# VH-VL binders against q9vpl3: the designs that were tried, part 288

Target 1, 224 residues: q9vpl3
Amino acid sequence: RGKINIQRPKAPHYERARVVAVTQPKYPELPKAKSCFKTRAERTQQQQENPYNEIIAREVRNWLDHSRLVAFFHLSSITADDIFRVRVQLHKQNLHLKSYGSKIIEQAVKNTRYEAIVPLFHSNHCIVFSPDPEKTAALLRIVRRVPQMVLLGGIVEETMLSRNQLVAYAQMPGLHAVQAQLVQTLSQAPGHLIQQLQAHQNSFVQVLDVHAKNQMNEETPKST
Key: E = the ipSAE of ESMFold2; O = the ipSAE of OpenDDE; V2 = 0.75 times the mean of E and O plus 0.25 times the DockQ between their complexes.

## First folded at step 10 (VH-VL)

Design D80 (framework fv_anetumab; at its last look DockQ between E and O 0.38; V2 from the best seeds 0.65)
Fold by ESMFold2, look of step 10:
Structure D80 (fold): chain C 224 residues (1-224), chain A 121 residues (1-121), chain B 111 residues (1-111)
Amino acid sequence: as target 1 above (224 residues)
Amino acid sequence: QVELVQSGAEVKKPGESLKISCKGSGYSFTDYWIGWVRQAPGKGLEWMGIIWPGDEYTRYSPSFQGQVTISADKSISTAYLQWSSLKASDTAMYYCARDEGIYESYYFDYWGQGTLVTVSS
Amino acid sequence: DIALTQPASVSGSPGQSITISCTGTSSDVGGDNYVSWYQQHPGKAPKLMIYEVSNRPSGVSNRFSGSKSGNTASLTISGLQAEDEADYYCSSYTSSSTPYVFGGGTKLTVL
């Protein structure tokens, strides 16, 4: 159903303004009455007209490739001081707060398994990247101070999770340790996998349930 | 094991200042919110404020905004509650508590033993 | 200081089940907001009994359970024991400026 409301939209948008300025579009905007139907040539031309967007898109792909945790947030008005302090606290936990234009995100995930995330970026947003999925709880404790950051969902170990699945993942004791042991066991030998599975069956079932539900259910927002 | 140890009971006169402490141990002090809760004699619990010890970001209950100061010294894992000028109505038990909640969840999982503050002439 | 509504006292005999109510509004207890419950014995600090409506922390007896319906949360204690005699407080989120609001408390007496 619905939840947290943002009632104080007077903050400066320093981080968003910086990112928007770097990623500012060069394409002409079409009126909506003419619709966005495009020929093959028009789509190719629009992609070619933003070469700096590809450099930034490579940065996003690098983050996605090296992050075992990615969290997506809707972001409304916030002061530059508040978002800066949150970024510092997140950084101390190896959590990296970034914001990119929706066109950059679309370009970055094109032809990847993450293409389904593009609709999340139709409005104001920010992203948190981390190589440490065990830091999901720390992320969600820190962002409580920022009602302007509304969790939309995330990616954990290359699996897309809904908002509720990501919160549930963060609350599971020992989940990160089980996932780390599984990865290390697969890298070492098959015999170790049998022992790890027997020792961590309940944690493994919880991980598989989260991933299976994400793979079988497409996330759709519910209205009030 | 998580533990919050508060400073001892205080007997003060109206107009005096006071700073009471709450030392956390057995967990990463800067990874959790610390709240302060007041309980007047024979009364219920009322939230006063919370602090993020990592940068001392604070949020006060509207009822206590400007009446107290919440602070922390992360180098010694200690949070503080301070009055610049005590009133007789400040006579109460004061608890610190750790908040374990994430996202939209707010609850105190570990509590200090309490500090009794008595303000009388 | 908005307080959630709890009965001032409840009583029950050993072995009975008792329910303590916590009634608020759609802006606190109602909707998707979480509720927590605390037990306080005389002269002691509160102890968390239930968080997120129905979850028990480690070390809390399974005789304690929580639920919510509409704008009312409930703490149920089955198999009452003498040591359950205490004050019980509910707490709920209400807004970003007031993320904790407590009920007025309920004195449980075991007869």
Scores: ipSAE 0.654, ipTM 0.840, lowest interface PAE 1.4, mean pLDDT 79
Fold by OpenDDE, look of step 10:
Structure D80 (fold): chain C 224 residues (1-224), chain A 121 residues (1-121), chain B 111 residues (1-111)
Amino acid sequence: as target 1 above (224 residues)
Amino acid sequence: QVELVQSGAEVKKPGESLKISCKGSGYSFTDYWIGWVRQAPGKGLEWMGIIWPGDEYTRYSPSFQGQVTISADKSISTAYLQWSSLKASDTAMYYCARDEGIYESYYFDYWGQGTLVTVSS
Amino acid sequence: DIALTQPASVSGSPGQSITISCTGTSSDVGGDNYVSWYQQHPGKAPKLMIYEVSNRPSGVSNRFSGSKSGNTASLTISGLQAEDEADYYCSSYTSSSTPYVFGGGTKLTVL
């Protein structure tokens, strides 16, 4: 009994081959798994139509609208752990570190006063939000921990500031300190004015006294 | 008023371990960097390292990396400088200082009184 | 090696104005505006006199002023007084692994 060559089975008789060909279950061609590689265009369209993106965009807008301090950072090669550590430190200061996709940012700021920030988000970035503009110095102290966080600029009290301007702002004495100084200066002004006015009056009286004394001396007849 | 108070002078032998302290007061200790600066007798100032007390993140000068350990206890507003094994060359005045600088600005606005460490056989 | 160079000593008479220079050897020394000056009297801790090239901390006399030109920062002391006799150190930020660099120090003598 000839060993059935399992490796090269003899072609079946032509009649059997026909029957086998007809009885072979036509398995529906598995839909060619559309390669999950959605074209850039499809990805862009899906991102635009994603209700989730709209929700996130609304969140971003809400942060922008309620923050008096917003700082923009570029992130170079940074680890998730480093970001987390910085986030924790910032959070302790009521500074909120967020990261959003560029498309989300674009959607969020479209047709708003913040539209000018879109070019800042072409690369890896993060945003720090705060309700308190006085925390700018604290923010810039903390970010020293992460050299990979590069300051790009920010928004303070609805004013867009460059990197240098934001640093300069952080270096300014607190508004309260400046106000206190102003009040002190203003409170001293009336006193100085009064002193100056009094000085002029006193000087005038002295001049008159001298004049009166001189006239009295001229009227004393030299009793020869 | 902001003040940094350091521990007293130390006299040690080579090979001994040492930990000196710097206590901050008059400000939020966790919100400012604390640095350590060495000054050898008759020599200039040398930056050793810096620490963020909030989470004890540290940076060292390359010259002092592995030679000393900087740490902090935020619960008592104290920074530490530690040696595992002292050398005669470690004889110096050691200052702690608060770094007031922001972002790329680095400067010390308040200094401790210094701790003299003498290492002699 | 990033280094700040200071003159070893400077002298002046009471009432005079003197200037101490601090020169960086590398372009990486002294980011455009991050030079500080410290005064140290014998046996005392350093005291911040100038930060960020030209800013005076509270309590520092207006006789002390700072400037920078190119890679050279300068500390000027006007109306020199006997109490100004001290060692002066400049410091600068560097973009290197060592953010703090000190100059070698300058001994000021009031003659």
Scores: ipSAE 0.823, ipTM 0.914, lowest interface PAE 0.6, mean pLDDT 87
ESMFold2 (binder alone), look of step 10: mean pLDDT 90; pTM 0.929

Design D81 (framework fv_anetumab; at its last look DockQ between E and O 0.34; V2 from the best seeds 0.66)
Fold by OpenDDE, look of step 10:
Structure D81 (fold): chain C 224 residues (1-224), chain A 121 residues (1-121), chain B 111 residues (1-111)
Amino acid sequence: as target 1 above (224 residues)
Amino acid sequence: QVELVQSGAEVKKPGESLKISCKGSGYSFDDYWIGWVRQAPGKGLEWMGIIWPGDSYTRYSPSFQGQVTISADKSISTAYLQWSSLKASDTAMYYCARDEGIYESYYFDYWGQGTLVTVSS
Amino acid sequence: DIALTQPASVSGSPGQSITISCTGTSSDVGGDNYVSWYQQHPGKAPKLMIYEVSNRPSGVSNRFSGSKSGNTASLTISGLQAEDEADYYCSSYTSSSTPYVFGGGTKLTVL
């Protein structure tokens, strides 16, 4: 009677193996212990359904709707202290520095005219709001204090502007100044035209005078 | 009209301390950067640093970092440049100037009349 | 070190047009549009003549114009007058820790 090798049992005959495979009790898969840690997807979904996010999104919409100047900034490794300091300076100019999560922004601008700003918010960002578009220059002066604040673009009078366009806008003289310049330019134009017209006339008269003098000199008979 | 008025000429000895002033008028002093520029005799312009008077935030040129202190008193619309210990090499004309630039644009649109500092043994 | 190079001196006769160049040593010098020019008469403070490459402040004569090509900015003075005799400095923004850099200056002599 061959010693049953308990350590390496001979594989059962193929027929027995089939019967054993079919008769093996299917133990219910132990419920995969729900990892105590919500998957990133679950967290994202819970954040979307958070009533608080809706409230904040509404706030963002309100700011967008009531602001004539909106500037978007990327924040590169800025300290909380630096943010606070710049916020204080901005606030003195009635510029409101706010920071919102990308999801909140997305929710806030969904199906609105502002939906195009969503791609700007993939990283750390802040937004400056102002009711006064004339404060654009002030904003950009103050932001110089914080090199970590990188201007991405903005909205002025409901128009989306690139970074360069926003800077250019800030550099433009006020409407009144432009009007004044225009008036000045227009007022000078007739004077210049008159001068040019007079110059041509004077030149013509001079040429005619020279011709007349030359003719008179030719007609004076050399009284021998 | 925008005007920057600097303090008068100074004659000092090496090792002495000095504080010169620049008073701004005709604009909102706390809303513009003020810069200091050095000009040694017969030499060019050298940027020293700038200050935001609103909160006294300062930036210095590396060459002047630790050598001078820029400060401001917004209550009297005055910026200051000071030395703790003057050197003969500090003999120069010093200008304060208002920076009108925005964001990455840096330029001085109004200048003070300059303060001559002479340091001689 | 970021530097702006100017000619030491330029001369011209009254009525002529002269150009002063300002060349950056690095592509970072003279950021796309941030060159300024200053005029300084002897014993006087510098005066802003051009900002942002080509803009003239109020009160500056239209005889002064600025341009930029590549890493070289240029100040052009047309219809040269005796009063234009001065030192001229270019300045530029730099992306470095030093936002301001001045050129070495150019002495303009009116012959």
Scores: ipSAE 0.856, ipTM 0.936, lowest interface PAE 0.5, mean pLDDT 87
Fold by ESMFold2, look of step 10:
Structure D81 (fold): chain C 224 residues (1-224), chain A 121 residues (1-121), chain B 111 residues (1-111)
Amino acid sequence: as target 1 above (224 residues)
Amino acid sequence: QVELVQSGAEVKKPGESLKISCKGSGYSFDDYWIGWVRQAPGKGLEWMGIIWPGDSYTRYSPSFQGQVTISADKSISTAYLQWSSLKASDTAMYYCARDEGIYESYYFDYWGQGTLVTVSS
Amino acid sequence: DIALTQPASVSGSPGQSITISCTGTSSDVGGDNYVSWYQQHPGKAPKLMIYEVSNRPSGVSNRFSGSKSGNTASLTISGLQAEDEADYYCSSYTSSSTPYVFGGGTKLTVL
């Protein structure tokens, strides 16, 4: 029980952390006399907490940058065993269930396009990350057994979606594949793109024609 | 094409055990819920339970808890319904069905052809 | 204890529209819960016709429509055809322990 060294340090070396914090610019917001009166212990604790929180915040930023699907949930009380089983099932689908402190998430998204998500983390929460946006339906199928996970919304291909939009996205499983095919065609053959767009446009127009004709002739079910 | 193929009809006596199967194909089997539904002759549909094949998480209807066992072997894309001791009242058609619902939606989109179980002396 | 009430039978002539009702309580059909409808021909497995109250699966004719008002869901079949003669079941979510509660079924006869 008398270890004198840390085998798994979670924070930067104390002397390096102190040097880093001392070299940071002084902000004008603080009165000069007030900042000079901070104790050594207060400054040291602030410096150590800042580097540790920043390391975890960088982890969150890395997940956000490399995930084409991000889903946000409110999380009610749940046993560790139940959430662990769900995490395993999600992981098998390349869906990564994470939970971070709200301050860390605030640091992670500061000055990014995702700052709008910060209010979602004022209560107990969890986040699911995945590089595979086509796994949205799989995610929502698995979490169906977890009423403690309440969907709030998400991000798909850098687009913020509400809860209803994310569910609607998941229910159209061919949409992302069509978008990916179109992008591949654009990059490979500009001339063939025109022909493919014209074919898709003609097919879409034909579907709209049928729909408009059916709408004109249909009776409402509530009148019968 | 999504397909659920069930084992053949069974004729049993009261007190015998039975395990019937439901094999899924044309989709990722352990990524969808599988339910079992009973239909007694000339009667309606009764939900018995569901299973998540990925970890065998099961939920039974209160009417069937303790009367049947639902299991799965995801390595062969197969779900099972099992009785340890059949009763004459277990005579029915048994369907397996896939649930494709997400989040708060629950419905069965594909059904097996059914397994007729007849229990008589 | 939770039951969904359907009429035992309905009938109609080819070309007519008919409606099958499914009545529950405020805790199932009448809440924010979804309702689904299944068609079953004799000797065949059920087939999903409507999910989430009013959505049609791919391949289901637009002659089938679903709606919900208060504690009652409705399946409407327009332009009735002989092939529509079957039993019809509604289903609703009630709780995590009873996510699939079926109605008693309605026999549709096409005269």
Scores: ipSAE 0.686, ipTM 0.854, lowest interface PAE 1.2, mean pLDDT 79
ESMFold2 (binder alone), look of step 10: mean pLDDT 90; pTM 0.931

Design D82 (framework fv_anetumab; at its last look DockQ between E and O 0.33; V2 from the best seeds 0.53)
Fold by ESMFold2, look of step 10:
Structure D82 (fold): chain C 224 residues (1-224), chain A 121 residues (1-121), chain B 111 residues (1-111)
Amino acid sequence: as target 1 above (224 residues)
Amino acid sequence: QVELVQSGAEVKKPGESLKISCKGSGYSFTDYWIGWVRQAPGKGLEWMGIIWPGDSYTYYSPSFQGQVTISADKSISTAYLQWSSLKASDTAMYYCARDEGIYESYYFDYWGQGTLVTVSS
Amino acid sequence: DIALTQPASVSGSPGQSITISCTGTSSDVGGDNYVSWYQQHPGKAPKLMIYEVSNRPSGVSNRFSGSKSGNTASLTISGLQAEDEADYYCSSYTSSSTWYVFGGGTKLTVL
């Protein structure tokens, strides 16, 4: 099987993550290989940086790989108490609010299909991860109480969505109708369930594609 | 189907306390904001405040800040509006309503039947 | 301030189209803010008729439509019927401190 996942260690606080100067992802190397090929200075420097960088970078990759919903926000100045209460409520909805240093984000998405998200990290930001894309509406309802969190866009089911597209995705009546229709179909033949689910997924993709094409220009977020 | 059922009419005297309720059913109570809206006799609608039932986070209209308390008990899907000391000017119909808006969209899609509160001596 | 301006009353005959206006500022009705409309019959709770300027909830007749131009939103009722006689309120977001502001209401009389 080959399980490469490491349990997510506690992510460093965003402020503390800024002191980690990492421009490229560096994976831990086998000690035997490192001791054979590197000078003492290079090994010391590499060991000093690699363990922290690789733990954090693997955490970000793991979140991206296991999250069917990822939402990106610009984050203005906010007290730790105010954001903590929101983080707790999001967590109850299986929505995980995280913040990582910009360099770590760049390393985590380098050479991936998600490199296009790098421009979203020009300024202070935070990210919400979830395995539950149906929780997009709940996320966007909760963050209304945090005007400091300004939605930039997201990823749903491996599809990149702009701010307007993510909002439109969250509002689509068919998302709940697909779930309700799935419940009704469970009392029927399993083969019909597969076909009905495929049709609903194609319908969502077609509607989202129409919204994406109609939302060609970049938009600034509205202030609250 | 979504339903909001409010407690019955109240007749009170100035200075008395009061707590009225709004029970939600037919939806995930902790996934939506619940707002309270006041309507004085023969007058228009006025937003008082809103609550997120999941953690009881409340936010009040500036006009009502400090005058009422909004709370919720998510275990019984019920939101509350309460006064510690009623005034005659609190005589009004009070509605609870669910907000279905997403992100920067704000609107109430389902309303309770209303609770008439009469405060007079 | 944060109050939205509606005409006190409008009237029309059955079959006509009428329009109810809701005027605010660039901070509430104008700009990128959304407007919603509510119908209220005497003694009843308000009912959502239009959200996000022009969207109709399921179960609301397509005789009701909404629009916005500048700082004025409009609710249009085509094919006026007796049961449309009610009070109508617009609502808009204004700021992070005031999520909802309502208009003063418009009494629609069907002649």
Scores: ipSAE 0.567, ipTM 0.805, lowest interface PAE 1.6, mean pLDDT 78
Fold by OpenDDE, look of step 10:
Structure D82 (fold): chain C 224 residues (1-224), chain A 121 residues (1-121), chain B 111 residues (1-111)
Amino acid sequence: as target 1 above (224 residues)
Amino acid sequence: QVELVQSGAEVKKPGESLKISCKGSGYSFTDYWIGWVRQAPGKGLEWMGIIWPGDSYTYYSPSFQGQVTISADKSISTAYLQWSSLKASDTAMYYCARDEGIYESYYFDYWGQGTLVTVSS
Amino acid sequence: DIALTQPASVSGSPGQSITISCTGTSSDVGGDNYVSWYQQHPGKAPKLMIYEVSNRPSGVSNRFSGSKSGNTASLTISGLQAEDEADYYCSSYTSSSTWYVFGGGTKLTVL
């Protein structure tokens, strides 16, 4: 009687193996322990459904709607202390520096006229808001001391401006100054016109005088 | 009209301390950078440093770092340049100037009349 | 060392056009549009003549113009007048740090 090798039992006959395979209790796979770590998708979904985010998004919209000047900055390795310092300085000029998450911004501007700004918020960023577009120059002077703040663009009087356009805007004289200059230019125009008209008349008279003199000289008979 | 008025000429000996002033008028003093520029006799212009009068943030040229102190009193719209110990080599004309530039643009649109500092033994 | 190089002297006759060059030693000097020019008469403070390569401040004569090609900025004075005799300095922002660099200056003589 051959010693039944208990360590390596002979495989059952194929028919028996099939019956055993079918009759084996299928134990429900233990629910994969929900990893304590929420999947990126779950986190994203939870963030989207967070009532708090909606509130913040409304705040962002409110700032956008009430600001005549909005400037967007990338923040490159800036310290909290530096941000605080510049914030205080900006605040003294009624410039409001805010930072929001990219998702919040997306939510805030979705289906609005501001949707085009979303690509600007892929990295660390801050936004400066002001009710006064005349503060653009002041803003750009202040941020000079903060090389970590890189200007990306802005919105002035509901118009989206590139970085260069915003800088150019800041360099323009105020509307009143431009008007004053225009008035001055217009006031000088008649004088210049009169001078030009007079110059032409004088030139014409001179030419006529020369012609008259030449004719008189031709009519003087050489008294032989 | 924008104007920068500097203090009068100074004659000093080596080792003495000195503080010269630049008073701004005709604009918002706290909203513009004020720079200091040195010009040695018969030499060119040298940027020394710059200050934001609103909070007295100061940046110095590497060549002048630790050699001078730039400060400002916004209450009287005045910027200062000071030495703790003058050297003969500090003999020069010193100009204050307003920086009109924005963001990455840097230029001085208004200049003080200059302060001549003479340091001689 | 970041430096702006100017000719030591330039001369011209009244009515002529002259050009003063300012060349940066590094690409970081004279950033794309941040060159300024100053005029200084003897015993006087410098006066801004050109900013951002080609812009004239109010009150500056249209005889003064600025341009840039590569690392060289140029100040052109057309219709040269006796009053234009002065020292001229170029200046630029450096991208490496928030500081100003001046050229060595050019003495313009009107013959």
Scores: ipSAE 0.626, ipTM 0.825, lowest interface PAE 0.8, mean pLDDT 86
ESMFold2 (binder alone), look of step 10: mean pLDDT 90; pTM 0.936

